# VHH binders against Mucin-19 (Muc19): the designs that were tried, part 4

Target 1, 175 residues: Mucin-19 (Muc19), of Mus musculus (Mouse) (q6pze0r851to1025)
Amino acid sequence: STCHVYGEGHFRTFDGESYSFDGLCQYTFLEDYCGQENGTFRILIESVPCCENGLTCSRKVIVTFQDQNIILQDGKVTAVQTAESTDCRERSANLYSIHTVGLYLIVKLLNGIILIWDKYTKVSVILDPSWQNKVCGLCGNNNGDLKDDFTTRHSSVAAGALEFANSWKTSQECS

## First folded at step 4 (VHH)

Design e43 (from e00 with E99D; framework vhh_7b18_3)
Fold by ESMFold2-Fast, scan of step 4:
Structure e43 (fold): chain B 175 residues (1-175), chain A 120 residues (1-120)
Amino acid sequence: as target 1 above (175 residues)
Amino acid sequence: QVQLVETGGGLVQPGGSLRLSCAASGFTFSTYDMGWARQVPGKGLEWVSYITSGGSTKYQDSVKGRFTISRDNAKSTVYLQMNSLKPEDTAVYYCARGDYLWDSSGFDYWGQGTQVTVSS
């Protein structure tokens, strides 16, 4: 199943719902924590506005997986350890791979998650079928049922896109 | 076979108007988002406007209030109405298709482009 966002906050969830939300904060695009602390990954997004055009110029994407932050920003990828650097841990090339296909950047995670970025506003995530009913965030819960795609971080169903998307802000101090 | 064919470009005086049309074929038009981008000679490609499959529209600041994007699903056509044209609007204008279900490309098909020249 596939989820994406593009342009000025146009979303399509894994279960096929479409909605619009153009927030300027950092939001949880996809994670498997879902109200528990035993999760294994997070994908966060931020819109980067254009000064000259007033439109969203690009999206910054942060992937947290296996004690690393993989940052997609300014047309490039940077990987940073989330753990204290004094542990002298060697990076494993097997945890993820990065590919360029034409002008698109693809990050494949060992856990069966594929992230695709056009280096501008479009971000897409493809999930292995084993992730059915195990995820949450702006991409929805991937359970095959459209009526609960607006599930908030508090496990309630929002009446509209604004309430839904705002529940996935990573900091309440923003906006 | 997906095709996007732009028409309506041309030479116009500052303050004038043009309407661009993009005729789409080879796919179910009503399910796709559509947009317009422009390439100024010597500059990068910039997004002008887009319209979602549901009819929501967005514009860049330099064209807000002057340009209007619309679509006609029965004709499989997207339009860009351009009013109060300025010399800085001179560019090649491209129609593009967005695809929610495709993951390796952004707006995944582009037209050949139509030249708009605004000069006295």
Scores: ipSAE 0.000, ipTM 0.113, lowest interface PAE 17.1, mean pLDDT 74

Design e44 (from e00 with E99Y; framework vhh_7b18_3)
Fold by ESMFold2-Fast, scan of step 4:
Structure e44 (fold): chain B 175 residues (1-175), chain A 120 residues (1-120)
Amino acid sequence: as target 1 above (175 residues)
Amino acid sequence: QVQLVETGGGLVQPGGSLRLSCAASGFTFSTYDMGWARQVPGKGLEWVSYITSGGSTKYQDSVKGRFTISRDNAKSTVYLQMNSLKPEDTAVYYCARGYYLWDSSGFDYWGQGTQVTVSS
């Protein structure tokens, strides 16, 4: 299953629900924490506005996977590991791979998650079938049922996209 | 050619307020994250606050509710509004350009620093 966002906040969830939300804050695009302390990854997104017109020119993507932080920004991968990067030959296993295919930057995680970024506004995530009903965030819960795709961070079902998406903000101080 | 210049530091009494400003030049300010870190006497450098290019913010627990980070992309300036200042907030405050939301190791360029002294 595939989830994507493009342009001025046009989303399509894994289960096929479409909605629009044009927020400028940082949001949880996809994670497996889902209100619990025990999770293995997060994918966060943030819109980068164009000059003075307020339109989205690109999206910043942050992937947190175990102790790794992968930041997709300004058309490139800027931080491949946690900010502390003194390796001294104590290298950990490489838990992901990065590929460039045409205009796209592709990040494949060993846990069966594929992230595709066009280096601009479009971000797509492809999940292995083993992730059915194990995820949450702006991409929905990947359970094959559209009726609960607007499940908020607080485990309620939102009546609309604004309430749903605002529940996935990472900071309450951003508006 | 990246330059970050802090202003607004000074001496203030406990409970007072200060607003720090950081004027940035040499890069496209609106596309970068910005933050503040401080060096408290007797301690190392510690992260204080962070603001992403899209406006998401994060604060160290000791300053939550008292400090507010903001930015003005038209002026290429990041601000730190400091309220209810305590003697333990006495430090040199540094503006920094960032690429990582979580801590001070995610910054790549730093300003010269501005002294904040909270004393009666």
Scores: ipSAE 0.000, ipTM 0.213, lowest interface PAE 14.4, mean pLDDT 78

Design e45 (from e00 with E99P; framework vhh_7b18_3)
Fold by ESMFold2-Fast, scan of step 4:
Structure e45 (fold): chain B 175 residues (1-175), chain A 120 residues (1-120)
Amino acid sequence: as target 1 above (175 residues)
Amino acid sequence: QVQLVETGGGLVQPGGSLRLSCAASGFTFSTYDMGWARQVPGKGLEWVSYITSGGSTKYQDSVKGRFTISRDNAKSTVYLQMNSLKPEDTAVYYCARGPYLWDSSGFDYWGQGTQVTVSS
C-alpha cells in the first residue's frame, strides 16, 4: 500500500481516501505507536513555504527508527543517533539504507517501509502488507476500510479533514 | 489560558480510597484526551492513567484494577478513583492534557498537583 502528499497539502491515504490540508506545523505522517509504547518508528512532516506569501516549496521529513533520526531537509539527508549504543556490533548500519536515484531520495527501513522524497514537496511511503491495520497518522490506518481513514490521534473518527489533520499535530503550541 | 486544578488529595490508610478531581478551563475540554501522572519523591513523573475524548481508558500495570479514570464533559472535569491504596502510591498526582495516547511525554499542560499520602 502507498500513501503520498504533494504540493499544497494534497494527500492520498493507503486505503485510497483523498483530501487536502495545508498546515504549517509539524504533523505525524505515519507511525506505529498509535497510543502504545511498543512502537518502532515515526515519520513526521513539515511544510516549508517559498516566502512569507509563497506556496509550499518543500517538505521536511523526519524519520525516527530505533535509535536513529533521519532528517530530509533542503535536498539533503542528515542521520543522527538519538541514543548511544555501547555495542558496536549491534549498530544501526544494517537497519536502513539511503539511495539517491535521479531526482528522488529513497529511504528503505529494515521493517519493510520505503520512503520516497522528490527533494521538494512530494513524500510517498510504501508499506509491506504485514503493516495492515498497524499504523496511524495522516496516511490513515491501512486497514482496507475507507470509512475510518479520518481516525484521529484520540481514536475517534473526524467529520472532516481539518479536524483529522489537526489531531496529528506534534505540538499543540503551534497554531 | 489553559488551566488544570486538582483537588481531593490527602492522607489515607493502606487499603483506603480517595477520589481526585481535576477542573479544566481555557480550552474545549471534550475534544482532548486527559490523564493523570504522579511524581514519587526522588523519582520522575510516572504515567498513571488516561481517558480519550471518546471515553476509552488505559492504566499503568501497577494501578490496573485498583484505579478508575472517568470524565464529565459537561463539567470539564476528569476524575481518578483510587481504591486499595498502598504506601507505594504515595506521590504528588498531576492532572494533564494529552495530545497523545502513549505516555507522560505526550502531555502538553499540567496542573499544580495534589499530594496523596498513604500511611498507617
Scores: ipSAE 0.000, ipTM 0.106, lowest interface PAE 18.1, mean pLDDT 75

Design e46 (from e00 with E99T; framework vhh_7b18_3)
Fold by ESMFold2-Fast, scan of step 4:
Structure e46 (fold): chain B 175 residues (1-175), chain A 120 residues (1-120)
Amino acid sequence: as target 1 above (175 residues)
Amino acid sequence: QVQLVETGGGLVQPGGSLRLSCAASGFTFSTYDMGWARQVPGKGLEWVSYITSGGSTKYQDSVKGRFTISRDNAKSTVYLQMNSLKPEDTAVYYCARGTYLWDSSGFDYWGQGTQVTVSS
């Protein structure tokens, strides 16, 4: 299953719902930290406005996976170590791979998650089928049930897209 | 203003237990990740544990299996239960508000700290 966001906040969830939300804060696009005690990754997004007209020109993407932060911004990738490792052999593992294919930057995570970025506004995530009903965020919960695609950060079902998307802000102080 | 206030520190013998509490105010606690970091004399600041707004947890390897982080959103409080304490756990423990990074570099607001001393 695949989830997309593009342009002025046009979203399509894993379960096939479409909605629009044009927020300028940082939001959880996808994570597996939901109701589980042992989450392993997060994908965060931010809309970057055009300096001239205020329209969304690009999206910044931040991927946190194990001890790596992978930042996609300005057509570039920056990877940062974030966790303490006790064994150098663990640190040398190939946790992800990065490929450039045509206009797209592709990040493949060891856990079967594929992130595709056009270096502009379009961000897509492809999940291995084993991730069904294990994720949450703006992409929905990937459980095949359209009734709960708007599951908020607080495990409730929102009545609309605005309430749903605002629940996935990473900072309450951002308006 | 964002405020984080730690309590529960003290002196304990090796193998003992302590529970730290952190009372948060000035923001919508339930929507933020929270964590604990410690300042070990001579070693600097190191991340200890992290809990997401949804309740998922992460631990530094040296405390995994001994420490448990939890939260009570109704009380705007995060806790750190520390069991099987060792002399090397002696440090000032800081509560911190988390961002997308679950290590210490991702914390944006910090409490004043509470001293934990593990000695015979």
Scores: ipSAE 0.000, ipTM 0.192, lowest interface PAE 13.1, mean pLDDT 76

Design e47 (from e00 with E99R; framework vhh_7b18_3)
Fold by ESMFold2-Fast, scan of step 4:
Structure e47 (fold): chain B 175 residues (1-175), chain A 120 residues (1-120)
Amino acid sequence: as target 1 above (175 residues)
Amino acid sequence: QVQLVETGGGLVQPGGSLRLSCAASGFTFSTYDMGWARQVPGKGLEWVSYITSGGSTKYQDSVKGRFTISRDNAKSTVYLQMNSLKPEDTAVYYCARGRYLWDSSGFDYWGQGTQVTVSS
């Protein structure tokens, strides 16, 4: 299944729910730290303004996976390893791959997650079926039921998009 | 199940030192990154330091050279040695667990916090 965000905060979740939210903070787009002890990845998004009214010109994306931080920003990819390798091996060579296809930048993670970025505002993520009901964030929970796509960080179902999206801020101090 | 318990906070004079300890339980400690964040009265949370499962460390600019993070996997404990303390370091200090970190993002469990007060 596929989740998208584009433009001024137009979202479509894995289960097909559409909503709009144009926040100025950093938000969890997708993760598997959903009350589980063995979370393994996070995908964070942040809108980057360019016009006088704060119109979103692009999105910054940060992927954390296997001691790697992969940053998508300003049409570029930067990958940084957060852990030291005592054997001096290149473990990251097999953990993800990066491809450019037309105007799209594609990041494929070993865990079956595919991230597609148009280098501007559109971010898409594709999950294989093994991730059903194992994820959370602004993309929903990927369980095939539209009614619980607004599952908050606190494991409740939000009444609206604003409550839902605000629960996925990475900092409570950001307005 | 996951528990993080901070100890070692207290009142110290400017220029003094404190060592904070965080005892972790309920998970395989050695496979997780660990860190410290603080909440200054009237301000939000700010990350202070983290240490990866592999032992790499990173510090906020305002504490570099004064604070040292370390871990003891046999004791499932992470430490923050704080030297040359300043009044600006007065805050509640929280221990946190995470994976694949390079800044303050990705922490999934937090301790209850321990108060550090730096004043005369």
Scores: ipSAE 0.000, ipTM 0.105, lowest interface PAE 16.3, mean pLDDT 74

Design e48 (from e00 with E99Q; framework vhh_7b18_3)
Fold by ESMFold2-Fast, scan of step 4:
Structure e48 (fold): chain B 175 residues (1-175), chain A 120 residues (1-120)
Amino acid sequence: as target 1 above (175 residues)
Amino acid sequence: QVQLVETGGGLVQPGGSLRLSCAASGFTFSTYDMGWARQVPGKGLEWVSYITSGGSTKYQDSVKGRFTISRDNAKSTVYLQMNSLKPEDTAVYYCARGQYLWDSSGFDYWGQGTQVTVSS
């Protein structure tokens, strides 16, 4: 199952729903918390306006997995341990791998998640079948039923894309 | 190499205002997230505010509506405008380079701190 976003907020969920949302805040693209405290990862996205007309020129991606933050921005990857850890090299060697293939940056997480970034606006995430019905966010819930792809942070089904996407803002204070 | 230097702290009366500045050097400022945290006497570090490289902001509930974080990428500087100050805001304020939106656990470099005292 594959989810992606590109350009001015064109989304396609894992279950095949397409919608458009051009938000300027930070949003949960994908996570397994889904209203619970016992999650293992989170992928956040943020549109970066670099043009005079305010168009989205690129997307910043932040992956939080265990004690690692993996940041995709400005054409590069930066991986950082949390402040409590001083053994950065030992942990990062076993949690993920990074590949550059042509214009794409590919991050493969040990938990079966593959993230693909074109270094600009297009972000894609591929899940193995073990993640069926275990995720939420702007990518949908990956349960094979597109009727509930607009599941909000509060586990309700939104009537439209605006309500759905706004529920996945990481800060409700951002507009 | 990486340096963060805070200025603007001082003594102020309750209800007053202060503006903190943090001058960054040794890295490409515009590509990093920045934040402020404070250490209240007798307590640990508390996250105060965060601003992403794209300009999104987040605030600790106790300072929301009173504090404003901003950045100037041309000057490699992050600011914290503090209004309606309360005695409870008395702390050493630290500028930090970071990656978490809500707390200080993702900060990897810290400044030396600047003292803010709110007292009559």
Scores: ipSAE 0.000, ipTM 0.136, lowest interface PAE 17.2, mean pLDDT 75

Design e49 (from e00 with Y100F; framework vhh_7b18_3)
Fold by ESMFold2-Fast, scan of step 4:
Structure e49 (fold): chain B 175 residues (1-175), chain A 120 residues (1-120)
Amino acid sequence: as target 1 above (175 residues)
Amino acid sequence: QVQLVETGGGLVQPGGSLRLSCAASGFTFSTYDMGWARQVPGKGLEWVSYITSGGSTKYQDSVKGRFTISRDNAKSTVYLQMNSLKPEDTAVYYCARGEFLWDSSGFDYWGQGTQVTVSS
């Protein structure tokens, strides 16, 4: 299943719901925490405006996985260790792989998640079947039911896209 | 079984307009997402616009505000209205069925293409 966002916040969830949301804050695109502390990854997105015309020029993507932050911005990838460990070097070498194919930058996570970025505004994520009904965020819950794709951070179903997307802000200080 | 038949291409002056049509058959049109992609001579295939089965639309930044994608489920047809055409819009335009993933690999059926030439 695939989820993507493009342009000025055009989203398509894993279950096929489409909506528009042009927020300027940082949002949870996809995670497996879903209101609990025992999750294993987060993918965060943030719109980068051109300012010359007010449109979104690109998206910054942050992947948090196994004490690593993988940051996609300015057409480049940067990986940062978030916790010190004497055993992390060899382990980190096998947690993910990064490929450049044509116009796209691809990040494959060991857990079966593939992230595709066109180095501009389009971000796509592909899940293997093992992630059915285990994720949440702006991409929806991947449960095969279109009707509850607007599941908020608080595990309720939002009445509309604005309430849904705002529940996935990573900071309530941002408006 | 699946067929996509494109019409509406041609020669137009800069600043002019063209409307492309894609007649679909061999599947339940209303349940599928549809899109348009273009190939400029010497360049790769470039996604242009996308319309979901629910009617939500998406546009590449270079055409947003100038192009409009729409569909008529009763006629099993998807359209691309192209306004304020520029020489850089000169390309072969393809109609496609399916989800846009990357490099247009999410589309499973393609039309034959229609040539659009923007020249004075």
Scores: ipSAE 0.000, ipTM 0.124, lowest interface PAE 15.4, mean pLDDT 75

Design e50 (from e00 with Y100L; framework vhh_7b18_3)
Fold by ESMFold2-Fast, scan of step 4:
Structure e50 (fold): chain B 175 residues (1-175), chain A 120 residues (1-120)
Amino acid sequence: as target 1 above (175 residues)
Amino acid sequence: QVQLVETGGGLVQPGGSLRLSCAASGFTFSTYDMGWARQVPGKGLEWVSYITSGGSTKYQDSVKGRFTISRDNAKSTVYLQMNSLKPEDTAVYYCARGELLWDSSGFDYWGQGTQVTVSS
């Protein structure tokens, strides 16, 4: 399954629903918390405007996974560990790998999630089938049901893209 | 709702030219990136050419210098001018809406396809 966003907020969900939303706040692109405390990852996005035109020039991506924060910004990757591993197996494991393929920067997470960034506005996430019905965010939450693709943070189905996307802001203080 | 209709395919001899057109409807054409991909018999789908909403273009190495993608936003149409055609260019050509990814997975709507055959 693949979800992506590009340009001026053109989204395609895992189930193939397309919509447009060009917000300037930080949004949950994808996560598996979905209202629970026992999730394992989050992928957050922010649109970065051009000084000259106010159009989106790039996207910043933040991945939180296994006490790692992986930040994709300004064509670069920065990884910061948020907490020490207490398990020797976790310490020895490669939690993620990073590859540059042509114009793309690819982050492969150990949990089967692949993140692809063109170092500008285009961000794609590929999930294996084991993640069906286990994720939520701007990418949608059900890999077989278009009806549920506009599921908000509050577990309701939004009538439109604006209500849907605004429910996935990480801070309600941002407009 | 979203509809993409290709025209302009046909039979041509090696070294010849064809111009493909794709008429789009059901969405605000000018705000979307558009592309062309092709499927060779016995092989998978591969992207060929790509044009952003702003007019920037990209080409697969095998067609660079021979193919030219363009768009006319007033007509909601994207074009593929194919010059110096080779037998290896024989394929069904699809017009697509969406982003360019290495495997064509970023395109969300496809046309019906138009056959291009390059043979003597």
Scores: ipSAE 0.000, ipTM 0.214, lowest interface PAE 12.1, mean pLDDT 77

Design e51 (from e00 with Y100H; framework vhh_7b18_3)
Fold by ESMFold2-Fast, scan of step 4:
Order: structure tokens, then sequence, then C-alpha cells
Structure e51 (fold): chain B 175 residues (1-175), chain A 120 residues (1-120)
């Protein structure tokens, strides 16, 4: 199952719901925490505006996985450790792979998640079937039921896309 | 399979109005951004306006306040209402389907164009 965002905030969730949201803050695109502390990853997105025409020029993507941040920005990927590591052998483990195919940058996580970035505005995530009913965020909950794709951070079903998307802001200090 | 068909072009006097229509087929219209661009004689292709699947609109500075883009998802049609037309608006107008921002990957299908001539 695949989830996309492109252009001026056009989303298609894993369960097939389409909506638009032109947020300028950082948002949780996909995670497995879902209100719990036992999660393993987060994928965050942030729109980068064009000063020349006021349109969204690109998206910054941050993947947090195994105490690492993988940052996709300005057509490049940078991996940074976010937590203190006490063992260099742990840091050398192959927890992900990065491929460049034509205009696309592909990040494959060993947990069955594939992230595809066109180096501009389009971000796509492909989940293997083991992730059914285990995720949340702007991509929906991947449970095969379209009716609850607008599940907020607070486990309620939003009446509309604006309420839904705003519930997934990572900071309330951002407008 | 994907088709975009523009109509509504013609000859109009300065200060007049025209409404362009673009009928789309062969794809799920409501999930795509749509836009208009124009080819001015002696110049390159100029982006005119853009409407997202959610209804957000953007305009080139030269047409702001005069042109209005809109869409009817039930009819799979995008419109460009052109008011207060000027001789410099004379061009072939193209309808386009987009997946991304208006950039090198912006629009992937184009109509055949419709001629708009502003002259007295």
Amino acid sequence: as target 1 above (175 residues)
Amino acid sequence: QVQLVETGGGLVQPGGSLRLSCAASGFTFSTYDMGWARQVPGKGLEWVSYITSGGSTKYQDSVKGRFTISRDNAKSTVYLQMNSLKPEDTAVYYCARGEHLWDSSGFDYWGQGTQVTVSS
C-alpha cells in the first residue's frame, strides 16, 4: 500500500482517501508511536516555500529510526545520530539503504518501509503488509477502512482535513 | 487515454472578457492539480494560473485581479475566466494536468491550445 504527498499539499492515504492541506509547519507524515512510547520510527515532512512565486518548491523529509535522523533536503540525504551511542559497532549496522534511480531518491528501512522522494515536492511511502493497523499520521492508519483515515493524534475521527492535519503538527508554536 | 480539450478562445476587444474551458478525460480529475499556460507570439511559454485538487489558486502577477481559475470536479472541467483583457494577453492558451509544483516535473499532459486574440 502506498501513501503520497505532492505539490501544494495533495495527499493520498494508504486506504485511498484524498485530501488537500497547505500547512507550512512540520507534520508527522507517518509513525508507529501512535500515542504510545513503544514506537520505532517517525517520518516528518515540512514544506519549503519559493520566495520567487510563493509556491511550495520542495519538501524536507526527516526519518527518525534507531537513534538516527535521515534528512532529505536540497536534493541530498544526510544521516545523523540523534542519541548518544556507546558502541560503534551498533552504529555500523546496515539499518537502511539509499538508492538513486533517475530523479528519485529511495530510502529502504530494514523494517519493511520504503520512502521515495523526487528531490522536490513528492514524497511516497510504501509499507509491507506487516504494517497493517500499526501506523498513524497524515498517511492514515493503514487498516483497510477508508472511514477512519482522518484519525487524529488524539484517537478521534476528524470532521475534515484541516482538523485532521493540524492534529499532526509536531509543535503548537508553529502557526 | 488522457485527454485535455480547450474551448472558449476567440477575438475580443481590449477591456472585454472571455471564459476558457478545459474538459478532461482518462484519469481521476479530482486528485490532480490543473493549470493554464500561454504562448505569447515571440516569447516562450508563460505560466498563467494553477488550481490544486483542494481548490487553492495561484496567479502570475500580470493577471492577478483580472483572471480567475476554477474547477468543477463533477464535470471534470477547469475554467479560466479572463476579465479586463489587454492586447498583451494575446496568446495560445494551454490547459495542463499537474502532479507537482510548477517546475521541471510540474505538468505532464497538455491540451492542444486555444487562440485568444485581444485587438480592436
Scores: ipSAE 0.000, ipTM 0.109, lowest interface PAE 17.6, mean pLDDT 74

Design e52 (from e00 with L101I; framework vhh_7b18_3)
Fold by ESMFold2-Fast, scan of step 4:
Structure e52 (fold): chain B 175 residues (1-175), chain A 120 residues (1-120)
Amino acid sequence: as target 1 above (175 residues)
Amino acid sequence: QVQLVETGGGLVQPGGSLRLSCAASGFTFSTYDMGWARQVPGKGLEWVSYITSGGSTKYQDSVKGRFTISRDNAKSTVYLQMNSLKPEDTAVYYCARGEYIWDSSGFDYWGQGTQVTVSS
């Protein structure tokens, strides 16, 4: 199962729902917290606009995985540790791997999640089948049912894309 | 095997016209969005225009009113009619296929490009 975002906020969820939303805030693209404290990862996205045409020129991607932030920005990957760890250097080398294939930058997480970034606006996430019905966010819930792909942060089904996407803002202070 | 083959590029004087054609093969053409992007010397790729599988079109502001995109599903061909050409339109023009095309990142297959030069 694959989820994509392209260009000016055009999304296709894991279950095949398509919608458009071009917000200027930070949004949860995918996570496994889903209203609980016992999640293991978040993937956050932000659109970076062009000054020439007002179109989205690129997306910044932030992967929070255990005690690290992996930041995809300006065609580069930066990993920053968010908390102190005794054995951080040895263990960090095994949490993810990064590959480049042509124009694509690929991040493979040990938990079976593959993130593909074209260094511009296209972000894709491929999930291992073990993640079925365990995720939420702008990518939908990966449960094979199109009817509940607009599941909000509060576990309700939104009537439209605007309500759905706004529920996945990481800060209520951003409009 | 997906193939996109561009033709129609060349040298024209400012104010002139060119028609680019892109012949597609190896996929069900009618179900895909098609578009044109260009690479201006010294700059990155920028989208120019797209046409959806349903026939809706969109244009970059700098070409709106001068360029027209169209498609012929029976011939698996997308066209770009370029009128009132300016020196700033000098670029390599690429035909591309995609599902959600709003810039160059929305395309999944590209042609090899055709050079358009607008010069006196």
Scores: ipSAE 0.000, ipTM 0.104, lowest interface PAE 17.3, mean pLDDT 75

Design e53 (from e00 with L101V; framework vhh_7b18_3)
Fold by ESMFold2-Fast, scan of step 4:
Structure e53 (fold): chain B 175 residues (1-175), chain A 120 residues (1-120)
Amino acid sequence: as target 1 above (175 residues)
Amino acid sequence: QVQLVETGGGLVQPGGSLRLSCAASGFTFSTYDMGWARQVPGKGLEWVSYITSGGSTKYQDSVKGRFTISRDNAKSTVYLQMNSLKPEDTAVYYCARGEYVWDSSGFDYWGQGTQVTVSS
């Protein structure tokens, strides 16, 4: 199953719902926490505007996977260790792989998630079948049912895209 | 299973108009992106236009301002209104279904095609 965002906030969820939302904050694109503490990853997105006209020129992507923060920005990948444990870091060497294919940057996570970035506005996530019904965020819940794709951070079904997307802001301080 | 059936092609004079229709079946039409591509004699397949499930449209530069793509989800049909036709628009036009909204190479099913000939 695949989820996309491109341009000025055009989204396609895993279950096939399309909607538009052009927010300026950081949002949870995909995670498996879903209100719990037992999650293993988060993928966050931010729109990067160009010029003073406010059009989206690029998207910044942040992947948090175990103790790693992988940042996709300015056509580059930066990986930062968040925990200060050298032993733990050395034992977890194979958490992800990065590939450049043509104009695309591909991040493959050990957990079966593939992230594809065109280095501009398009971000795509491909999940293996083991992630059915285990994820949440702007990409929807990957349950095969279109009717509940607007499930908010608070486990309610939003009436529209604006309410749905705003529920996935990572900080309430951003407006 | 998945079927895409194009109609509306034909012979038209330069400057004329044609409307192509593509009737889709075998899938939930409203959740898919739809597009049109054309095969010019002696050349490769060329993307023309697409429309997302949400209604956003994109056009190839050579047809921008002359062609309009639209969809009717209740009828599971996508349309291509072609105005101000030129001899270089002569091609077989194919309807396509896909999930890549900005990259027409991501379309996964294609119709049989309908011939459009622009000639005096």
Scores: ipSAE 0.000, ipTM 0.124, lowest interface PAE 15.4, mean pLDDT 76

Design e54 (from e00 with L101F; framework vhh_7b18_3)
Fold by ESMFold2-Fast, scan of step 4:
Structure e54 (fold): chain B 175 residues (1-175), chain A 120 residues (1-120)
Amino acid sequence: as target 1 above (175 residues)
Amino acid sequence: QVQLVETGGGLVQPGGSLRLSCAASGFTFSTYDMGWARQVPGKGLEWVSYITSGGSTKYQDSVKGRFTISRDNAKSTVYLQMNSLKPEDTAVYYCARGEYFWDSSGFDYWGQGTQVTVSS
């Protein structure tokens, strides 16, 4: 399944719903926490505005997976360890790979998630079938049912895109 | 110049088997992921199977347990063994060099395709 966001907040969910939302806060694009503490990854997005007319010039993407933070911004990737080593041993290598294909930057995670960034506004995520009905966020829940594409952070179905997208803000203090 | 050449297509009865081969040239084969996709006349292109440079494999749900992808880096070839073929497997099969699967934009070079027809 594939989810996309591009331009001025044009989204297409895994289940095929399209909507528009151009917020300036940080939002959960995709995660497997879904209101619980036992998740394994998060993909966060943030629009970066242009000086003229407030148009979105690019998107910043943050991927948290294992004890890694992978940051995509300003056309480049920065990856950092977020936790100290235990047992005085190096942490597992090969948790992800990064590729450049034409204009695209591609991050492949060991857990079967592929993130694609055009270094500007377009961000896409491809899930393998093992992630069916295990995810949530602005990309929807990947269960093949359009009826619940607007599932909020609170596990309810929103009446519209604005309510849906605002439920996925990472900070309640941002408006 | 990157070149991918598929062979092995043909006509088979339902329940039969075929082995597709893809000969690659013009790049360092062992460092690239490879995949197979198919196109049914009148429908879109869909990925079938994917093999990483390290040998890990992925399959579309409809072919799991019936199809097997493999590679021989010494011969710069990727294979698709297709067993228990069904009429709905009838399609043109394409070999492709990949960076990711599930989206055609993840493949940057494609072969010319080989026709597989499953009919009695």
Scores: ipSAE 0.000, ipTM 0.102, lowest interface PAE 15.7, mean pLDDT 77

